# VH-VL binders against q9vpl3: the designs that were tried, part 78

Target 1, 224 residues: q9vpl3
Amino acid sequence: RGKINIQRPKAPHYERARVVAVTQPKYPELPKAKSCFKTRAERTQQQQENPYNEIIAREVRNWLDHSRLVAFFHLSSITADDIFRVRVQLHKQNLHLKSYGSKIIEQAVKNTRYEAIVPLFHSNHCIVFSPDPEKTAALLRIVRRVPQMVLLGGIVEETMLSRNQLVAYAQMPGLHAVQAQLVQTLSQAPGHLIQQLQAHQNSFVQVLDVHAKNQMNEETPKST

## First folded at step 3 (VH-VL)

Design p18 (framework fv_anetumab)
Fold by ESMFold2-Fast, scan of step 3:
Structure p18 (fold): chain C 224 residues (1-224), chain A 120 residues (1-120), chain B 111 residues (1-111)
Amino acid sequence: as target 1 above (224 residues)
Amino acid sequence: QVELVQSGAEVKKPGESLKISCKGSGYSFTDYWIGWVRQAPGKGLEWMGIIDPSDSYTRYSPSFQGQVTISADKSISTAYLQWSSLKASDTAMYYCARHYSEGWLEFDYWGQGTLVTVSS
Amino acid sequence: DIALTQPASVSGSPGQSITISCTGTSSDVGGYNYVSWYQQHPGKAPKLMIYEVSNRPSGVSNRFSGSKSGNTASLTISGLQAEDEADYYCSSYDSSSTPYVFGGGTKLTVL
């Protein structure tokens, strides 16, 4: 085919890729025996000072900015084969499973409206992104068969939703169906009001045709 | 318009390193996964692995895990297959192919192939 | 050796129908509906003909059809033409040791 998928969320393109290419070492760094003696604090500080983490954090921000659906999951122990199978099933639906460290997520959402999601990522986690919010139903159907993935919540159309709200959203009819139902409700529930307004207009025209003065002054109710 | 163009044929000796390339054009490179398939002379097809260029997530066949490295450079829309030390048994035609998003692990567009010959 | 079992060769005459089999196990062909077929002409890259057992990609002739029964998938080519002469490979998802496995290939000769 070869038609570009315009609805797919775009990862950071040329500018970031160029920066990554320039900063990436050409040779893999071998873990040396001395690294086994690093303290936990030293390891944590090295991760915080790692410039590559900022590049990945920008990538996460780009996914958040270009996705109309973002779902957050707790991820229990799962085999490489099982997660790969899930990733393929999701990809077929234009759903993109990503896994990032908690510190990278924290850096990505710091000083943004999404900062409140950080506590969700203190344990094993993964995130699913999509440009299409109508894929929420497909997402939940696929994940229902993956007990290792537990839905925590998400973001739909820039609105943060709880787990229950996302489940409710997935069960809603498509946008066009929802609009049709709203129109139908407005038409049927106040139907007599619309007909009453139309009948009033017809009566007014009839009175004008007779050229009789419309009695604008109502008489005091006659005594009974 | 979609095209995958692979690097030219290589003749190497055992123990040498090699990196071959696959350049995508006519589509958004990061929107599709790229796989590698090997075909030894007179033999059938072998699935080697696949990469998502958007995050460099890779998955290998167990037969090729640790034997080769699959990578991608999205700034130039190019995927790579590389060996640190070639063996005579690596002699084969190597194809790159774009993942067919409507299927499971099938490929819709294929490169022309890179013939790698490893002999003493 | 994890390749799926295909006959080494099949032959037919123009206008006839032929069928190529692809036999695996319950961990691949029998366990999933993820069977594909590729056509390869000499010196060229493979072309996807069938995916997910019986689906055709855009541009593939309806003379090509796929089916599956138990652990055996089949590719059927109706109205055989000279241009159909090629090697045909089946493939499947494999849950046992590799995510994707190919058959040994079948050479189709049109006489």
Scores: ipSAE 0.628, ipTM 0.825, lowest interface PAE 1.5, mean pLDDT 79

Design p19 (framework fv_anetumab)
Fold by ESMFold2-Fast, scan of step 3:
Structure p19 (fold): chain C 224 residues (1-224), chain A 120 residues (1-120), chain B 111 residues (1-111)
Amino acid sequence: as target 1 above (224 residues)
Amino acid sequence: QVELVQSGAEVKKPGESLKISCKGSGYSFTDYWIGWVRQAPGKGLEWMGIIDPSDSYTRYSPSFQGQVTISADKSISTAYLQWSSLKASDTAMYYCARHYSSDWLEFDYWGQGTLVTVSS
Amino acid sequence: DIALTQPASVSGSPGQSITISCTGTSSDVGGYNYVSWYQQHPGKAPKLMIYEVSNRPSGVSNRFSGSKSGNTASLTISGLQAEDEADYYCSSYDSSSTPYVFGGGTKLTVL
């Protein structure tokens, strides 16, 4: 209690900090190399401690865990007004259009059953979530008018489906037992279906790469 | 039972207007697109266009854009195909057919067809 | 205007198998698994026989099967019967301004 608290402060107080700041230009500062090292470490530390990325990754995990319908789309250039109109139409059907960076998706699905979807998100993309798998038909109806959104595949009742399988599911009207049987049949070979989704996307990229290479070769032919 | 019932045969003169109908029954009319398919005498099938009865969104084949109008009245489960001015070349059998709510799915049920004859 | 190419005619004998081809491009048959086949008897509306390349609707004989390789889809009819004699049309989704396209049709004759 005593005298130490009055005449002998235990921690640096404002006046001491002020004196250090005033005298700093007179005394040698940290060498540039050490300052650069600290800056690099601080940048790495800031990146690892980004709370925004973890919050959004947790949001993605919650959407995946609580949605019985998840559809993945490639997204071409689209205006903010156009995507907003699509989002509003989807929302009326309890369909929730979300867009996340590939790093966020990777962090969200890391060490989970959904890890296989990561390759789908290395290009421009968006995802539609719904708790109601019967809304698959409504989803496709709305998206058919949005040429910038190309269906890649999805997850229905925790089962990964290719684009063709998701379209087939949408075609089955109102008979939950028949739809469940289709999903069950498709889930008999989940690895094959996931591989088909990845292969389709990779084949398209490969075709574009070949076209680009051929175009470049035509523009800069050997021996003119 | 799912059924599409089309209006009866029509005989018209060039320049006259015409509206033919296709009534759906046995299913939820707004859950399916209705398409129109033309078949000229002795010729193959030509897709003309489709309509989503839930909001009257239409898509036309470029060959028929501006030549016909497709419409629907969801309150009576009926789709329509109409011409403002018929030509002799419009002589054909016209079928309506439904698509499940997707751009890519097949015509699973067809109407019986409406024969339209345009002659002077 | 016919976008998908089919042979004008094909023939077979009862009990034999025949195949009808349907050739398009990468924007229709080659790009998507949404190929359908329709059977049309004279004076009647078309009937869906195959959808999504290889699926059969309820009530269609298992003698009818579909397949696809590249830009060409095929309808195979095994154990030919007299009542199979009809016109057959393929169709596909088209990613262009014409979202649906038919083939020119093939007349099947059962000899």
Scores: ipSAE 0.006, ipTM 0.434, lowest interface PAE 13.4, mean pLDDT 75

Design p2 (framework fv_anetumab)
Fold by ESMFold2-Fast, scan of step 3:
Structure p2 (fold): chain C 224 residues (1-224), chain A 120 residues (1-120), chain B 111 residues (1-111)
Amino acid sequence: as target 1 above (224 residues)
Amino acid sequence: QVELVQSGAEVKKPGESLKISCKGSGYSFDSYWIGWVRQAPGKGLEWMGIIDPSDSYTRYSPSFQGQVTISADKSISTAYLQWSSLKASDTAMYYCARHYSSGWLEFDYWGQGTLVTVSS
Amino acid sequence: DIALTQPASVSGSPGQSITISCTGTSSDVGGYNYVSWYQQHPGKAPKLMIYEVSNRPSGVSNRFSGSKSGNTASLTISGLQAEDEADYYCSSYDSSSTPYVFGGGTKLTVL
């Protein structure tokens, strides 16, 4: 299919298996010396160094390179049924919801102009990709009905946009929106944009903490 | 190294609920999709659906949409296939199998299968 | 429905070559290079033999090869051995409705 071929080139699975086999620990046969038992930390380190992470990172990089719209979200607690419903609505609009580990994202964007986005992914997150930037309005209409997904910002035509800039872009018609946002974004230092994206994430976490604390006080009043 | 271990055989009556499991080990569970494949006695393979354990995204065959629920718990590397109300026609061998993503449609490792028998 | 058509059975003698066909449409086999082949012995789980039309996983004998022409994919087994006697299923991506579809299966008998 065009979308799959353009956005994510298919890599042969056999190549992944071979790369993993070469890098993973090899245990000798009995009667040769047995390997010692691995600790949880050692297994975690082995998984973190797993070549699959590099293959998935290349997939992420391909999505970034071939998507003209990329949107970043903080994802709070959400049920499987709710996220599936969101994925179905997004897919109908050629919007592809993906979730990747923070280490994989860091590996994918390292030494690229997008490296500054890494701090956004230190908590629960997801990313929406699309080859069509005109779908930004459809994306925001869908997400506005999903309080568990909080827009942090995005990339349009390889240009980083804050949450407010992406919202403004969605309200502009056609090609004029690209031109206006590009001019505005060219006036922003990367540090300032990332600070805005992080501030949105931090503010949301603070709101959740306050809400949770208030909810506990209301439901379990102090009786002492 | 890579292994998928399924729950044991089940014998149920029509109308009962059932949840069977598939536990992955020896790999990063979040990095691979888990599919479910049905094989009725003496019949061929039928693809039922798939789940991405990283975010619980599911996709079903039209024939099984609404008839079963696929879920996963990545904290214990386990995928599930569930029926709210079993029918005699659900009698079959059920396999779980992994694949990398929707763009790579081969199932490289398979579970041993769970036989589900539904009779009065 | 069975979207991919396979012959119900094929047979051969030890040392010979046989070919199993898998015919679909332009929305599955003909449109994409995502054809896989699985071997299933009685009472056992299927085993991946070929993926992406012609690639072999590690541990699969080079006697097994895959190809595709138009809407038909083929699995060829050379130097037939008794242990090759099994059911063989093809599978493909399907863009029209079901994202994954299997063929009806072919029983290989080695006589």
Scores: ipSAE 0.000, ipTM 0.405, lowest interface PAE 15.8, mean pLDDT 75

Design p20 (framework fv_anetumab)
Fold by ESMFold2-Fast, scan of step 3:
Structure p20 (fold): chain C 224 residues (1-224), chain A 120 residues (1-120), chain B 111 residues (1-111)
Amino acid sequence: as target 1 above (224 residues)
Amino acid sequence: QVELVQSGAEVKKPGESLKISCKGSGYSFTDYWIGWVRQAPGKGLEWMGIIDPSDSYTRYSPSFQGQVTISADKSISTAYLQWSSLKASDTAMYYCARHYSSYWLEFDYWGQGTLVTVSS
Amino acid sequence: DIALTQPASVSGSPGQSITISCTGTSSDVGGYNYVSWYQQHPGKAPKLMIYEVSNRPSGVSNRFSGSKSGNTASLTISGLQAEDEADYYCSSYDSSSTPYVFGGGTKLTVL
């Protein structure tokens, strides 16, 4: 019964979701189907949502509900030490860097106005949350030294903003009376913003493809 | 309004040290990064590196890593580019320019340039 | 080699439209919407003309426009004027080992 945690729950360790995936039963070359064939009803039951995912999805929903600033990033190759240093710097500014699997994000935003952004999370990603939109400038100052974190856009005061709109917002005076009006002024049609965010997603996928091909090409001739 | 003013032209001999400057005015100096761009005579633009004046965080182009040092003094709104030992191949025009982010590298304001000539 | 490929020169007459291309890879031009264009007159510092592929800074004529298709970005100058004669450089974020790259530059001659 943690009232503090239910208001603003702590995220589970990111690696927990990966450990679950890694420890999932691997089917031997000789399939289990030879010993026990599941009926259609049993197969349908096995496709039910993982209860663990629902618990984490509730946590994500609570972060979204209680954060007035949410920023979305694609994440290129970065060491655990480097991202830990970024988390420490962000935490000092009441900015909380979280990473969740795409299925968990989908479950969390299902039946919300943010459901349309699910495709953005098919690649490596992370999200920064804060209850304080005045910290947008501090967020951008920290992440601009981390080229592996590519800002896609975000949500400020429940309004979706592109990267450029977040930069413009960050440069405005911290006048609480006017900031909500400024957010509306900076806002673009949701369709156009989603297209821009999807273009960044596609760009990131292309970069990963080139990196993978370069890794294979460089390693093959240099191995000999 | 916003202005970047660079130090005057320099004529040096190989092996000498040199430090050139870029002073920002008309804006909050620590809110923007300063980049250095080299242009050899009759050649194109080459990005050298950048500095965040708020904490002196630097990042260099691989071609210039170890060849130059970029620094800044936020108390006087000035960024610096320095060489410990100049080479004749360092002869070029050097520009400073400001930008907002390490990957949003649109240089919206430029200094007038500092011509560095290295000859024996 | 230059990381971003531009034609060495282009030419046009007053009132004509011209286009300058800037070709990279999926790790720079194709991968991101961080393409900028700079104009440089002889003996002067470069001036930002276009940022983020297609956006114009305040004070830049609407005769200048930018676009991108795949790995190639383009700067288009409509209603060409004598004062447009200059060198034009593209630039982009590069997610590989070089965080920023310039194109080789294009000399625009107004005949």
Scores: ipSAE 0.007, ipTM 0.484, lowest interface PAE 10.0, mean pLDDT 75

Design p21 (framework fv_anetumab)
Fold by ESMFold2-Fast, scan of step 3:
Structure p21 (fold): chain C 224 residues (1-224), chain A 120 residues (1-120), chain B 111 residues (1-111)
Amino acid sequence: as target 1 above (224 residues)
Amino acid sequence: QVELVQSGAEVKKPGESLKISCKGSGYSFTDYWIGWVRQAPGKGLEWMGIIDPSDSYTRYSPSFQGQVTISADKSISTAYLQWSSLKASDTAMYYCARHYSSGYLEFDYWGQGTLVTVSS
Amino acid sequence: DIALTQPASVSGSPGQSITISCTGTSSDVGGYNYVSWYQQHPGKAPKLMIYEVSNRPSGVSNRFSGSKSGNTASLTISGLQAEDEADYYCSSYDSSSTPYVFGGGTKLTVL
């Protein structure tokens, strides 16, 4: 389980170390006796106002606001070495692979135009950001070698696109006017698109459950 | 529009070398992988291998590893399938097909096929 | 070499519904949602009918649908028509040393 805190930690990845340093809360002096006088409602409100999550959520909003290309992926089991190699290849093309917890994504997009994407992040996921939508073709080419990353869809020029629409966008010539017209033509209503993306994601989770169960059954042949 | 055009039919003797071609047009050739599929007369489809034309990365089926060579020339948008020494058992229809997306085995556009006959 | 298991033949009458199965293991069909189906008419190249288990490419009739349960994927053709008579092949990603594999093929006869 990932919650075992007796595991000997490795040095954190540089990006995670930076996030930790930036998100460290200020600790005002508050006597224990006074903190024990907080009502249940005040305690619940304090727990929901976690400064760590607020700073990370602000970082996610900043990525969304400054990226003209955002791609969403379901992420199957992958080794740290394999995902590091993918991250390096993507970075060379100004494509930034990020992974955030579901609650942080929810907090980041709450009360924004992106709130509809929250259902996509109930299982393992990752997001690729880029300020350059011309890099969509390069993104798809790199991810072709990574079967553990399944493209669900994305956002191009603030327009939400399905997997097939994003693939079609990648095939276009590099003329901004033509690309803008195609994005407008390919766009769908957010509700319909989200339902399609979530259905595909749920199907993948079911496959993983079946695979795990089949391995358990294979390892216990004596039960019959 | 997107099209894959394969070279014409070949009639060869056992022991001869052969190189057949598959030319892509109507799309960015280096953005898509090209796969080769074999179909012996009256038999089913057999996946042989695939190439990424951008860096010539190849993957082969174990059944065809060492039997054939897959290559590509991105300057002329052409992929190749090559034998150093043909056998009668190589008699088959050979298809090239474009691999559409990452991690998915879906070939969206297919060539018309190249019939290779190896007979003495 | 190790092909996915399909029935050699299936038959149906016009207007009926038929299903073609494609059975593998947990390392291919059962482990991943990368199942495709191809239709091949005599003397022609194969045509993609279904990808990623259940998705249809543009231009493919909604009479064709795909599904998967455990280690078995299925192609269902509803409202069977004479032009549906063809050979059908499934394919899947394979996590073993063979990265991609086809099924043995099924001949559909419309009677």
Scores: ipSAE 0.006, ipTM 0.449, lowest interface PAE 12.0, mean pLDDT 76

Design p22 (framework fv_anetumab)
Fold by ESMFold2-Fast, scan of step 3:
Structure p22 (fold): chain C 224 residues (1-224), chain A 120 residues (1-120), chain B 111 residues (1-111)
Amino acid sequence: as target 1 above (224 residues)
Amino acid sequence: QVELVQSGAEVKKPGESLKISCKGSGYSFTDYWIGWVRQAPGKGLEWMGIIDPSDSYTRYSPSFQGQVTISADKSISTAYLQWSSLKASDTAMYYCARHYSSGWFEFDYWGQGTLVTVSS
Amino acid sequence: DIALTQPASVSGSPGQSITISCTGTSSDVGGYNYVSWYQQHPGKAPKLMIYEVSNRPSGVSNRFSGSKSGNTASLTISGLQAEDEADYYCSSYDSSSTPYVFGGGTKLTVL
């Protein structure tokens, strides 16, 4: 009918098609316009944003915002069975392995304090998320047995850490160190701590009293 | 109390489509993987595949790749097993099962099973 | 699907001890410590009895034990009871073709 259907396009009459085919070899060579030529990168920059990429980028932002531990890895060639095994081991430790394209990562972190991570994703990569930063040691133990995954760095408690800093963090006692500090604090006599706080507040109040009295005396000058 | 409840028995003709369900309750649905296991009448257990409901990552047995689709809807804590075109050889009991959190490649809680009968 | 090799049937009397074998290769049973055992009564769903070769889930009787030597895993049931009469399936991680493989199953009869 009047509108050409993509499923059933109508070709021109055989004789006309034959004449056109004979003429095709006369088409000019590629244009000599280097100033008008755009590289793949330039074309990508000007390409209309894919709506699906924005949806996935929001998902990445949600993972970043709600995870207290984020680890970035370079991922070499790995079999489906090996990555499945790693995903299962990580999941048992509340560690969630995710893979996203570099453009999606860039879009997700653009105009955020995490924009500096973009260079880490120039090649194959994956990210591990967790709500529990104490799982960093478990993460490194699991990944140590997976030579295809190379740690690049991470984010712990909203702080960006290099590879060496993240490894050092994993070796810290964490909860044990906090517990030791609490024990040390609790070894202090409660009365002594209260006395120190009261003395400090009393000193502050005394300073305010002196200042207030001086201001009151100044505001009420004796009229002659 | 952890429970997996599967949809009821189905009787279908060859060529028909079918989607059966497995609803998890009593636990955080996205914290555990869900697998599907087939058992033909009088035969043994066959692993079909597994899904991570948190991101819909799936892994299939080579025997079932392209034959079935496994999916999940985490908003209603339900996993699905789907056929586009049933065959008489698909007649079997189908179980869903939850991945055991303290183990490796094992299923701790199983659904009651869905019997699928395909006959002309 | 590649199935692990189990005997079709095994039998015992109450109070006896029986063992069910599960034989694979170095790419499954022999290469990893990820062997599970399931019990299935007629008309019911399977129940996990053993995982990671020898571990028992909460609520499983200590009469059930698992072991492995080379490419063969074994399920041992001591103090056999009438309620143990069921089909038993082994399962393992498989690195060669499918990440999860079941044995052919063993029917246990208690006489």
Scores: ipSAE 0.037, ipTM 0.517, lowest interface PAE 7.3, mean pLDDT 76

Design p23 (framework fv_anetumab)
Fold by ESMFold2-Fast, scan of step 3:
Structure p23 (fold): chain C 224 residues (1-224), chain A 120 residues (1-120), chain B 111 residues (1-111)
Amino acid sequence: as target 1 above (224 residues)
Amino acid sequence: QVELVQSGAEVKKPGESLKISCKGSGYSFTDYWIGWVRQAPGKGLEWMGIIDPSDSYTRYSPSFQGQVTISADKSISTAYLQWSSLKASDTAMYYCARHYSSGWYEFDYWGQGTLVTVSS
Amino acid sequence: DIALTQPASVSGSPGQSITISCTGTSSDVGGYNYVSWYQQHPGKAPKLMIYEVSNRPSGVSNRFSGSKSGNTASLTISGLQAEDEADYYCSSYDSSSTPYVFGGGTKLTVL
């Protein structure tokens, strides 16, 4: 279902924007309504980010529209060398690992049938795209070596699948037509599927929140 | 149905070599990892190592690195655990277990176990 | 090696609820959602009871539930039955030394 290989100029630019956004929390100084900001410059900067985000959001929509397999992962801290090795292995199987901010994902899927996936991306995440749904088994085989990547769920042939359903799909060795029928059979009501996907994400986020709170509470002189 | 069938009990002397097997059936063998778990008499479970049968990638517990070799033959859906020279301390029950392909890090199906007794 | 910390034994009466703890560090239990629980009856292979902290495989009674808070995971068995008498082991992914580590095990006695 074709994907544009020439997306290099946008990927590095997006990563720089993401780093800036992460390092600059946008909490107002005053304990008043959201109409009050620390500075006018900060408020203006927020507004001016929207046009750039829409450009990258269109890239994400393009990946979604031209991929018959989309898999969503939570991504824990991982070294540049490790993620590079994973990306290379995936690329050999026509699997494309992409990382986008939650704000970009929200803009990309807003007013689409995929809008319900937004809650999955509240924490660190990545997405794997492929035009070939038969690569699901290869994807899961590669990713099981990467404990920092936790499968949340995916989309196969425009059908949203939970983690368990995606694993079941990967285990089916039949013809593509048979696999497509199995996808339909494994599908659940959208509400139930989204609840399953969110439950796994929320469990992981809870662990991170507890760890962060414990570190705040245990902060002693010299935090090393 | 998914099943892991292990080879029968072994009685050996120190210094002898041994290779035990674990055959998977009812699923695509190369889509799952096979782990080996040791249980000494009256003791708890110890993770020994794991193999990806699709490319023979192995990873061992530091305690067992260099002590055993894990291998697999995907043409007959069988994983192996082998010793070049057994010691009395190797006396234990050895389990093989299937590791879920999605990266969930649990063993969903277990073999029945192979009892290895090493005595002089 | 270094195993996850479990109590050596717990006891309960039929119909009672009991909880078994499993304590690790931020490199295993505290850092990841890869906590599993296994039940082992004497002379038998272990059986997976809980995976990913709180999920049950098909065929496992809903009397078994799992949870986690910080570096401690817990297995709770409600409506205790004689058949529940067994050894219980927790396990977790371990990022520091081995990719997988077991707890020391807990013997459950149903009195």
Scores: ipSAE 0.007, ipTM 0.474, lowest interface PAE 9.6, mean pLDDT 77

Design p24 (framework fv_anetumab)
Fold by ESMFold2-Fast, scan of step 3:
Structure p24 (fold): chain C 224 residues (1-224), chain A 120 residues (1-120), chain B 111 residues (1-111)
Amino acid sequence: as target 1 above (224 residues)
Amino acid sequence: QVELVQSGAEVKKPGESLKISCKGSGYSFTDYWIGWVRQAPGKGLEWMGIIDPSDSYTRYSPSFQGQVTISADKSISTAYLQWSSLKASDTAMYYCARHYSSGWLGFDYWGQGTLVTVSS
Amino acid sequence: DIALTQPASVSGSPGQSITISCTGTSSDVGGYNYVSWYQQHPGKAPKLMIYEVSNRPSGVSNRFSGSKSGNTASLTISGLQAEDEADYYCSSYDSSSTPYVFGGGTKLTVL
């Protein structure tokens, strides 16, 4: 027991009841035109997504244009700690590991000489960039310890190379002129190279697709 | 031509130490890993471990971790497999093989094998 | 143990096709495309026949082909010849405690 006046009310109870009574909804309708049409806020959100994508695409084009070595990899499941350790090892050799969504890559390379690479990036992937093509041997030495990263091919001195051609380039010591000549000798038409890279990528897609598929039970007359 | 040449057959007593060799030729030795594979008489292949000769990085099968040591001398293009104390159960054929991981992880060239017999 | 499972033996007649299976788990055969196949004749070192599931090294007959479905890889030999009689081993990368594993091996007999 005790006083029933908990805290002194700021407004009288009767006054609140009176205000509620006179402000009760008299208008049973309150249509919201906003829900029927795209609002200014919704249009602004769509515009913001486009500028962001173009900024990242521009970054990708800059990497492609200023790198004399670009290597493409399929990336299997790998922990954040493992990929971080790989990134650190690569960075020490002036090799820069980047990952971009396939949509961003498509936007970046559209209407460029690199457009043919788009199909390579429709599965999990990463790219290594370097201004120094002599680092190809160091790149392959590091990556051979990372079975989750599978070399698909690359670009050396603006020339598309398959996995085997890139390996051959890495094993060729000597003068820069000799290495440049080797790149020209090993080069193939971009269409043929992309077909080779897509075939390898499709092998991984096939592997992923098959998991946990069940056979349908054969239809037979019921035991009744 | 690419070739891996292994040391000759060994006959040892239990408790003795042993070091067998595998010499690579016809390729850049430091560009490929060397693996060791054991095959006991009448049995299948068992992967023991690998070494990257460029920096002596090694990886072992758990079954052979601490039982053997894999090493390499890149100046003479030779890999080694060694035991501090042999057991009768170490009797087997031992193969070295070149392991290339640029997009694939298989053994493309194999040595002829070294037969190790451990008996009293 | 948890090594890759192969049938102990398979047989076929000259000119026919046979398939050898290699079954593992999602941490080896099912998780990666690093399946290799080796041929071993009695008293000789193994020879690489297939790498990365389905690729043939130079010099290996196109009668040998590889495939994979889920946790099972397969080696298919078409147009069987007497010289194909040998032991066949599969291998895979393993992301668990063992970095690489071999299968138990399959003896192929050409009747």
Scores: ipSAE 0.136, ipTM 0.587, lowest interface PAE 4.4, mean pLDDT 78

